# VHH binders against NAD-dependent protein deacetylase sir-2.4 (sir-2.4), part 23

Target 1, 292 residues: NAD-dependent protein deacetylase sir-2.4 (sir-2.4), of Caenorhabditis elegans (q95q89)
Amino acid sequence: MTSVYESLLSDYPDKGVIGKPEIRDTETEIIEKLRTLYNHFVQAKQTGKPIFVLIGAGVSTGSKLPDFRGKQGVWTLQAEGKHAEGVDFQVARPGVSHKSILALHKAGYIKTIITQNVDGLDRKVGIPVEDLIEVHGNLFLEVCQSCFSEYVREEIVMSVGLCPTGRNCEGNKRTGRSCRGKLRDATLDWDTEISLNHLDRIRKAWKQTSHLLCIGTSLEIIPMGSLPLDAKSKGIKTTTINYQETAHEKIVETAIHADVKLILYSLCNALGVNVDLGDDLPDEVPIPLKIS
Below, E stands for the ipSAE of ESMFold2; O stands for the ipSAE of OpenDDE; V2 stands for 0.75 times the mean of E and O plus 0.25 times the DockQ between their complexes.

## First folded at step 7 (VHH; framework vhh_7qbe_3)

Design n8 (from m7 with L98V; at its last look DockQ between E and O 0.85; V2 from the best seeds 0.68)
Fold by OpenDDE, look of step 7:
Structure n8 (fold): chain B 292 residues (1-292), chain A 122 residues (1-122)
Amino acid sequence: as target 1 above (292 residues)
Amino acid sequence: QLQLVESGGGLVQAGGSLRLSCTASGLTYAMGWFRQGPGKEREFVAAISWSGGSTYYADSVKGRFTISRDNAKNTLYLQMNSLKSEDTAVYYCAADYVGFSEYTSPSEYDYWGKGTRVTVSS
């Protein structure tokens, strides 16, 4: 079955490189790489310069949502005339990866999180919106075109491309008058540009970062996919966590090829950061790796 | 590291036309043209978004200059028509990987070319 999201998007021939081979590091390799990443987190805390995080679909695979460009990814399988398997966006829940990222944020290691995911799980897990940039949008979000109030819906908004939804804003203007603004969807189509507000927020946060951490993303979509290049030019080191080799494999300091949730959860454990897993996890909790 | 190389500059008579090109070593999100005339500060000329859907122009060049880009070729263009003596300057290509809202501000662009000289004779 075609996902609702896929069906809403316009046809676009260039979806980046799809179906790259998956690489898996040995446990020994993972531990070594994780030590390097651990040190960056320690330094971030010591210096007060937070780690800048970019996340992609690989973060939500634990939530039983398919990625896009992996071997079983949406675009990969689409190119083969097949459909990716996964749960409906409406029933997806934050997993160990999301909760680990949240924990690291709360602990002060991470400040700004850019998500390329439209599944709304980053917001749902509890990441503060002031520190969350949904660059590709959110399928569950409507935005007022007048006062920019946001409405998180229980069901997917059935349009993309920042189109009017037909609903009205229920907010109040600063003057105390009711906002009569029209609502639009908050998800980008292929030809829709990233909001200027998001770009400004990204740029501001980028100037204050100590390390770039890219999690579960192929880095195929600009401008976010170009962050490692920009980082390199500015002397910022980058870590990637992904099963697939990225275009930036040779320029990043560390490329970890392992399960996102394993790495994040192990990192939390190593840092002494407690992860509130709750009682409704969609995935299994990994046994954290010991790095010392 | 990103490289920007401008071309197409030269001597042209007032009322004439030139087309500048800027070739980038990679695809960037924001691109623009700036110029610096004799004894003047560098000033904004034109800018374009990644998709080409948004273009920005200085008032002094609006209606005469057209900015465009070919992402497949990683190339930025500036079609300059109805050139005036006041357009004499070194024209610089600028680019940024991330993008921003203030396309007219030179400080927002992280990467710059070496420039190409345009001389308009009266």
Scores: ipSAE 0.674, ipTM 0.859, lowest interface PAE 0.8, mean pLDDT 93
Fold by ESMFold2, look of step 7:
Structure n8 (fold): chain B 292 residues (1-292), chain A 122 residues (1-122)
Amino acid sequence: as target 1 above (292 residues)
Amino acid sequence: QLQLVESGGGLVQAGGSLRLSCTASGLTYAMGWFRQGPGKEREFVAAISWSGGSTYYADSVKGRFTISRDNAKNTLYLQMNSLKSEDTAVYYCAADYVGFSEYTSPSEYDYWGKGTRVTVSS
């Protein structure tokens, strides 16, 4: 199924590498790789230098949203004349992966979380906006062009590219006068550059990290897809969690080819971090792997 | 590790032109040119956004130099026209994988080429 979001995007001449075969690590391989990642989390807590997290669409497949470049991804199936299956963005709910990431953040292992996703699920799960960088935006946001107030909508905003939505700011300036600024969508189109404010926030957080964790992304979209290269030059080790080979498979310390929610939930379990799963999950809670 | 290799420097008469190139070994987001003249500190020359839609120039070169990039080739260019003797310097390509707002500051760029020498004679 083609989502309404896909229909809002401009044509893009190069979508990166799509349709790579999935790799599935054996349980023995997963446990070894997870043990290495676990050690980085323990060290991050001990040294006070948190894990730097980059999220892609693979984090949200448990919420029944398709990714783009996987075997069932939107672009992969489109190239084959097919349509991806999944729920509408508006009904998607945070899954085990999002809740696990929140738990790791609350426990102090993760500070900065960068998401390339526009599904709004990282906010919905409760990650504080001060620690969340939605580098490509959020389909549920409108932003005032004058005062920069954010408006979280129940339904997706039907434009991309930072364009006026036709609504006006409902707030007041600090002086008490009505703002009346025009609202825009908050989601980048293919040719829209990442805001300088986001880049400065990323740069500040990047200087304080002990480890780069890339979750559910093929690392094909710059600049975030180039972070493992920067990490390597700076002696920062990288872990990826992705079914498909990423663009940086040969340079990362650990490439875990397994289900994202299994890895994240197992990591929480190994660290003794309680994950508040709540009652309304879109996916099954995995049985955590034991690593010691 | 990111490698930046400049080329195109040389000797040119005042009023002449040169085109510098910088080939990057990987995908870079922030790119710019800096220069260091004899007995001077390294100074900003020009920078360009990832899309090429925004360009930034030092006042001393505006209107004479044009920065551009070809992302398919990972290559940054500097077209230098109407060259003056004060343009004599070693020109450095600078880059970072992640951008920032302070593009004129050399301390913001983590990766540097070895430079290419430009000499402008009268």
Scores: ipSAE 0.571, ipTM 0.824, lowest interface PAE 1.7, mean pLDDT 87
ESMFold2 (binder alone), look of step 7: mean pLDDT 83; pTM 0.859

## First folded at step 9 (VHH; framework vhh_7qbe_3)

Design p1 (from n3 with S101T; at its last look DockQ between E and O 0.93; V2 from the best seeds 0.72)
Fold by OpenDDE, look of step 9:
Structure p1 (fold): chain B 292 residues (1-292), chain A 122 residues (1-122)
Amino acid sequence: as target 1 above (292 residues)
Amino acid sequence: QLQLVESGGGLVQAGGSLRLSCTASGLTYAMGWFRQGPGKEREFVAAISWSGGSTYYADSVKGRFTISRDNAKNTLYLQMNSLKSEDTAVYYCAADYIGFTDYTSPSEYDYWGKGTRVTVSS
């Protein structure tokens, strides 16, 4: 189930640093750091330059999916001959974190979201695809190689590395004729490069960013893991939200070591952004921290 | 800040070979070589993707130059064979953390080395 993804991937020796200790900030520390982040969001809205958001597996832990490099992460446990626990990708639901990110997007604070997750939850929660870059792919997605139509499947596509799935496109060409193009899976393997389309979209968005926000990611996989370095060189400040220390801890402006959903939900509350939580949450709604 | 340091330049006779190296202070996604000859504009030479799966060459160097990289060492290489007088230039290493579509465009690269001089004598 949760092991399906890892079973599809090829063997890769360098999975980054795994099993780092978790750090937890005090409430006082969190509030102070959250104030700093809050100010960046306010400035983003005022200037019209949106926050650039990078998402990792920590966003989906609330959905009962394991992260990869945490103490209970997939790679960490695999190295120990163990299996990470979690729900099946097919039954996973967007949580408070996803919904908070969506709310911030709708409110105009966030424009482009890059996700390193392949669980499809970012799309599922309702983030517009034009603003969502699934840089490592989506386990539920097939893409036509002729017209680039996307097909979201109910079941996991059982291949990675952009391989032909054997299915054909059912879309129509501009001429009204059937495309009949060949479909491929949309998930990257370890040696699969990011699509040129994604790179183009990333670069365009990056030029317009006011602040880099990295959520629930260890920042161990390039090129996205190097964004904080690039940000620093360009005078862009970075905030990270993660329980683990990242390699960029000393160069980022703010490293928040707390629950992703708590921080995001508190941020929404502070900004006066309403989060539509719905009635089918996989996780508990946190009590938002007051920063004023 | 990312630092790129080129090495391996020097004087070589026409028909000879030279290997350039570029050491980066960190791992970057896109890397490439550019050169600027006397009285000429900086021009694209070669580029390589992160995995090495994609390489790009200027027409003038195709079949003679080979670009490669060692990600474990954060090093970019340019093997130059069958050198010509026209290859005389300062060779620059370029890199980018994010990557891009057009590897031949110098404006896409955010980071540059100071260059290494290659002189090909007749």
Scores: ipSAE 0.811, ipTM 0.913, lowest interface PAE 0.6, mean pLDDT 94
Fold by ESMFold2, look of step 9:
Structure p1 (fold): chain B 292 residues (1-292), chain A 122 residues (1-122)
Amino acid sequence: as target 1 above (292 residues)
Amino acid sequence: QLQLVESGGGLVQAGGSLRLSCTASGLTYAMGWFRQGPGKEREFVAAISWSGGSTYYADSVKGRFTISRDNAKNTLYLQMNSLKSEDTAVYYCAADYIGFTDYTSPSEYDYWGKGTRVTVSS
């Protein structure tokens, strides 16, 4: 199904740098870097300036969805003439990483969460839509072009680029007559502009942040991939959590090369934040690292 | 530190044409041109989105100026045709990494070039 999403996208020659080697920090390095990140979370709470979170495909690998540029990523394997392994988008469920992010949001450390993912898992885990910005869209969503009603589908909408899907709006106008507007998909193609509403919400949240946390993203896709550059110019420190070197490795304060769910769950544990894991997890609950 | 360097300014006779360039040291989402004439406040000229799919022009320059960008060269252009004496100004390149809803507002752009002078003689 990940391959289905890729097949819907236009052919775009410049996918950024793909297939970089994975880096694995030692346990000692992870603990030191996690202490630094922990201190930023504590300061965010003390100052009332929340952490600004950007997430990418690496957050969903625990849900068995491949990323794009990693060693087992869709684009990396395609360049080698291979096929990425993964689970259907429709059966994917939020994992430990998604639930940890939600817990940090509920605890007041994170306000705005921006996802580059189109898998719908950030909504599914329970992040309130008013605090969630799906900058590249959502594969399960159709939007009426006339009345802008949203339709959440059980199956992937087989269109990208904000194109008509061939379905019509099922709602009614204020007069009681049927709205007969055409539905469109809600997912960007390579050349589709990010919505002005999303950009406005991002800018407002960006002005109020104390720290940029980039989780499971190579930072190759603009404009979100350029956030660490803007942060540096404004004196905002950045932490990345990614197995591979990101596009901004040399300018961020802290680059954590470890399992996303281990870092996030350990951070929650260190902060005394309870993570409601439930019993329908696609991944294993990590043993949290002690950073005392 | 994002650097914006304008070039292409100069002296031109009314009715003539001029092309301005602005080279950016990094990829920016929003880019635009502003100008400041003698004794006047800085005013919006034109702006362009990342993909080039959205362009914005001040009413005073519509139909005469064309904004474009070449993302492979990190370069913004302003083709100025049918120049008038009131187009005399220092032209500034402006940019932002994230983008915004009001491309015409100078307060939304965090990064600015030093400007290039355009003088239109009658």
Scores: ipSAE 0.502, ipTM 0.792, lowest interface PAE 2.0, mean pLDDT 87
ESMFold2 (binder alone), look of step 9: mean pLDDT 84; pTM 0.867

Design p2 (from n3 with S107E; at its last look DockQ between E and O 0.91; V2 from the best seeds 0.80)
Fold by ESMFold2, look of step 9:
Structure p2 (fold): chain B 292 residues (1-292), chain A 122 residues (1-122)
Amino acid sequence: as target 1 above (292 residues)
Amino acid sequence: QLQLVESGGGLVQAGGSLRLSCTASGLTYAMGWFRQGPGKEREFVAAISWSGGSTYYADSVKGRFTISRDNAKNTLYLQMNSLKSEDTAVYYCAADYIGFSDYTSPEEYDYWGKGTRVTVSS
């Protein structure tokens, strides 16, 4: 199935580096690296400086959505004249990875969660919107151009680039009068700049951070992809979790090449954090690794 | 670790032009120019968004200065036309990996060049 999302985007030749080989750490390597990450989480709790989390499409592959730059990724297959396999956004549900991230948030290890994903699954899993920054937007969202009220839809909005949708705001102004503003989509195109409000919120959270955790992202898209460079200049250590080598492999403290849901679920287990898995999982629950 | 290197400063007569360049050692999101005149505090000159779609200018330079960037070369430019004696200053390139809403505030920029001197003679 051809992704509707990719068909809405403007043609843009520079997708960054795509199609890198998967790297798979041995179990011994994973446990060693996970201990290092675990120690950062313990320190974050002890010092009151939360972990700064950036997530990408690799968090949602357990929800049967393709990533972009992996071997079966949307851009990788497109460059080969092929189409990525996966479910439509409308039927995707949060998986073990999303639920693990929520659990770490509830336990106080993570405050602000920055997602590059547009799939809406971070809202659907229950991360509070005040702690969530959907930096590239959300395919299920319309926003009033006048009052900025948000409207969460059941089906994806069929445009990108912050364009008017043809629908009107249903809300009221502070005075109680009808707003009547025009609604727009809420998803960036390749050339659309990130909201200044999002950037201010990101910077505020970034200043309070003890550790950068990048999950399921190749770090190819700026500004978020440049965070490991800023972290290094400021003495903030970085962990990546990604099957493929990221753009910043040589400068991060720890690069974990393993299944995202295995790492996150194992981390929750090691921290004594309960993950509410519910009854409607799209993926398998991993057996957690023991790191003592 | 990020390095910002300004060039293109010098001595010029009033009414003349100069073009400043700033080469960054890495790709930064927010970039801008500030200046410090003799006996004065550092002040905002111009800034530009990552895409180049938004530009910001101090009132004192609007219509005379043009900011631009070339992201392929990690380079920021300032074209200065119709120069006046009050434009005499050390000009500083400033940058940040993460953008922000207040491009005019020097406190928002984490990375700075060493400056390039511009002297406008009458």
Scores: ipSAE 0.663, ipTM 0.857, lowest interface PAE 1.1, mean pLDDT 89
Fold by OpenDDE, look of step 9:
Structure p2 (fold): chain B 292 residues (1-292), chain A 122 residues (1-122)
Amino acid sequence: as target 1 above (292 residues)
Amino acid sequence: QLQLVESGGGLVQAGGSLRLSCTASGLTYAMGWFRQGPGKEREFVAAISWSGGSTYYADSVKGRFTISRDNAKNTLYLQMNSLKSEDTAVYYCAADYIGFSDYTSPEEYDYWGKGTRVTVSS
C-alpha cells in the first residue's frame, strides 16, 4: 500500500541516511541505561525543569505505521523500488508508546513535546495542543490564515506545503463576526520551512529543559536533528531511544537500542506513573523491565 | 562545539565591493551577519532562513548587501556592494541550531564567530 503521504510529497534527493542496521541492546544493558534515564526524570521532577521530548516515527511503529529510515522504512524501501507496509493513517490508533508519553506528561515529568510525525496520533492520544509542537505538520489539520483556528479533519488533507485547501474558516472574530479566513493544510513539504510560531515555542521550552529525550527518531532532519548538538553545547545531557545508530551516538549520554514502547512503559512503571492503556490498543503491552 | 570562522574582510575604497564568508563546523538553521563599528554598538546587518527563502536586511544596507548560504558547504556569504565609510566595522557571523522568528535580535543567536574587519576608506 503506497502511503498517501509519500504521494503528496515532492521529490527530494537527500532524505538522510537510510537503511542503517538495527542494533539491539541486551536486557542487562537496557536496564542499566534505563536507570540512568530514570534518574533524569526524578531530577526533572525535583527541580521543576521538565524533560524536553522529541519524537519520531519509531513512536508510531506500534500503531502499525512504518518508520522512514529503518530497515523496513518508507524511504529505505522506496530506494529499493518497494513500498513499506502499514495501516492507513486514517485508521491508525495511539499505541503504548503514545499513551506512555501522555502519562509522563500528565505526571509533570514532560512539558513540551515536539513531534516530527504527521500522523496526528500525538494529538489524538490526548496531548494538550499548547504543549504539542507538530513541527512537520499534521495530515489531518487545516489552519486558518486569519485567526489561526485549527480544524482537525477525519480524512487526510490532500495537500502538503501549507497550500490553500479551498475551504474557509467557520470561526468567529473577536468582534463576533465570522472570520471567513482561508484555510491551509498544515503539513510541510521538503522545501517548506517550519513555522515561526513553532520555532519560538521550541526555543521557549528549550530554555527550561533539564534533559533531552529523543524517541524513535533518526535525527536526520534539520533543525530538530541538531538538538543533541545544541544540548551538548549547553551542558544538557541527551538520551536517544532507537534501534538504529544516530549520527550523534558518540555525543549523547545514553543511546538505548531497544523497543520504544518497552522503554517508555518500563520507565512509567519505575516512576510509579500509571498508563491508561484503554481497551483499543493497536499493539501488545510489554512486560515492564525492573530497574531496581 | 560549533565553530564559526569569518573571512573576506579587508581594506576597500568607498564604492567598492567585498564578499564575506562564514564557514560553520556544522549545519545550523538560522544564520546572520552583525557588525560593530568604532564606538558603536553591535547592530544587525542581514539574516537568512534555512532554505534561503527568507532574507532580512537592515535598512542601512538594503539594496547594497546580499546574504546567501550554501548548506552543502556549511557556508554563509555576504556580498557587499557600494560600500560606504559607515560600513566600516568588524563583521560577525551568527548562527543557531533551532531558529526563531526575530532574525534581527542578536540575543536569539547562540553561536558567534570572532569577526572579520572591514575598513572602507574615503
Scores: ipSAE 0.855, ipTM 0.935, lowest interface PAE 0.5, mean pLDDT 94
ESMFold2 (binder alone), look of step 9: mean pLDDT 83; pTM 0.860

Design p3 (from n3 with W50Y; at its last look DockQ between E and O 0.92; V2 from the best seeds 0.80)
Fold by ESMFold2, look of step 9:
Structure p3 (fold): chain B 292 residues (1-292), chain A 122 residues (1-122)
Amino acid sequence: as target 1 above (292 residues)
Amino acid sequence: QLQLVESGGGLVQAGGSLRLSCTASGLTYAMGWFRQGPGKEREFVAAISYSGGSTYYADSVKGRFTISRDNAKNTLYLQMNSLKSEDTAVYYCAADYIGFSDYTSPSEYDYWGKGTRVTVSS
């Protein structure tokens, strides 16, 4: 089951490094690394300088969406002449990882969340859009080119690259007349530059952070993949949570090689942060690790 | 840390051409050229987007200078044609890992080379 998303993208020869082996930290290693991350969260609360979060596809594998560069990832299997397994974007639902991130945001540990994912699950879980930067866009979104009204669709918008979708805006101008502007998709193609507004929002938030947390990403895509390099030059420590080695494995303070949802849920429990799991989860709730 | 090394500076007759290079030790997102002439403040020359699709030039160099980049080689170029004595300066390569909207502001670039001297004689 392959994503229709990959069929919308232009050809691009450099997919980054794919298919690296998974690393599995021992439970003892996980607990020590999680204690270090926990201390950064406590410090962020004490100093009022929140954690800066970068999310990749590994946050959504619990929602049964494939990642791109893992052993069963979309690009890895394509290189082998195979197709990745997973559900369609329309049926994917926020999982334990998304709900844990929302809980950390509600508790005031996280302010700005940057996602490289286009699956719309960070909005669906309830992260406020003013604190969310969907840096590569959102497959469920159409935007009016005239008035900039956003239209969240139930089905994937079948276009990428910020192109007209063939629909018109149904809103009104300030005069009360219909807008009738043309709608565009909201998802970048390989050759589409990140918006200057997103970059400026990232820079503004970056100046106020105490710690960079990169979750479920190989850090292969520029510029977001370069955040750990900038952090190191500025004395900002970085934690990664990813089964595979990332592009910046040797420069980050802490690289946690374990299940993303286990780490995030355990962190929430250690901080005393309640995670509202709801009644419709796509994945299993992990037993949290005890780090005290 | 990221290193930026300029090269290609030297002595050139007025009306001549020179090509500057800046080799980065890693791939960066925003890149640009600035210069500082004798007795003057550092000023913007040119900048280029990550994809190379957008270029920005100071009015004083438009039509004479061309900026380009080769991301496979982590290299930024400045082709300088129709050189004037007023172009005499130390030329600096600047870069940033993330990017921003204001390419002309030196305060937005966190990484700088040591510069290469260009002297235009008459």
Scores: ipSAE 0.642, ipTM 0.845, lowest interface PAE 1.2, mean pLDDT 88
Fold by OpenDDE, look of step 9:
Structure p3 (fold): chain B 292 residues (1-292), chain A 122 residues (1-122)
Amino acid sequence: as target 1 above (292 residues)
Amino acid sequence: QLQLVESGGGLVQAGGSLRLSCTASGLTYAMGWFRQGPGKEREFVAAISYSGGSTYYADSVKGRFTISRDNAKNTLYLQMNSLKSEDTAVYYCAADYIGFSDYTSPSEYDYWGKGTRVTVSS
């Protein structure tokens, strides 16, 4: 089955480097790297400068959604004339990774989260929208062009590129009258520019960052993929969590090649942060690694 | 660290044309040109979005200058036509990895070149 998302996007030849081999660190290596990351979180809390988090598709693999550039990723398999397997976006649920990120946010370690995912799971898990930047959009979102009210739909909005959906805003103007503005989809196509509002929000958060944490992303798409470079120039350390080597492997402080949910859940455990896992997890809860 | 290197500056007669280039050591999201004339403050000239879909110009250069970029070459261009004496300045290339809404503000750009001098004679 062709991914609905894939089918909505325009044809685009430059999808970044795909199909890189997966690397897996040893448990010993993971523990050492996790200690380093742990220390950054502790420092963030002490200084009041939060961790800046960039999220990619690797966070949602636990939700049974395919990544894009992994060995079994959407683009990788497409190049081979194959289709990635996964659940429907409509039935996808937040996993351990999402819930761990939420927990770290609630605990004050993380403030702003930038997600490159369009699956809507970051909202669904409960990350406040004021701290969530969906830089590539959200397949379930419509936005009013007049009052900028957002509508989260139960079903995927079947357009990308910020196109009119044909629906009208049901919001109220300050005068109490109905807005009746035109709604658009909220998902970017390949040629669609990122929201200027999003960019400003990103910049504002970036100025207050103690550490850059890139989770489950290949860092192949600009501008977010360039964050490690900017971080380096500003003296900000970077940690990546991904099975694949990124282009920034040599410039980041720590590259953790392990399961995202294992690392995040272990981090929460080490920090004494409780993760509300709920009763409807799509993935298995890992046994947290002990770092002390 | 990102490096920006401007080129193409020189002496030109009023009414003439120059093409400036800025080569970046890496691909950036936002790019623009600023200039500083004698005894003047640095001012915005032109800026361009990553895709090139959005361009911005100072009123003083609209219709005369054209900004463009080649992302494959990490190069920014400024075609300057119908040059005037008041265009005499050091022209600076500016870039940013993240981007922003206000392309006209110099404070938004984190990276700057050394500049290239443009002198327009009457």
Scores: ipSAE 0.873, ipTM 0.942, lowest interface PAE 0.5, mean pLDDT 94
ESMFold2 (binder alone), look of step 9: mean pLDDT 86; pTM 0.886

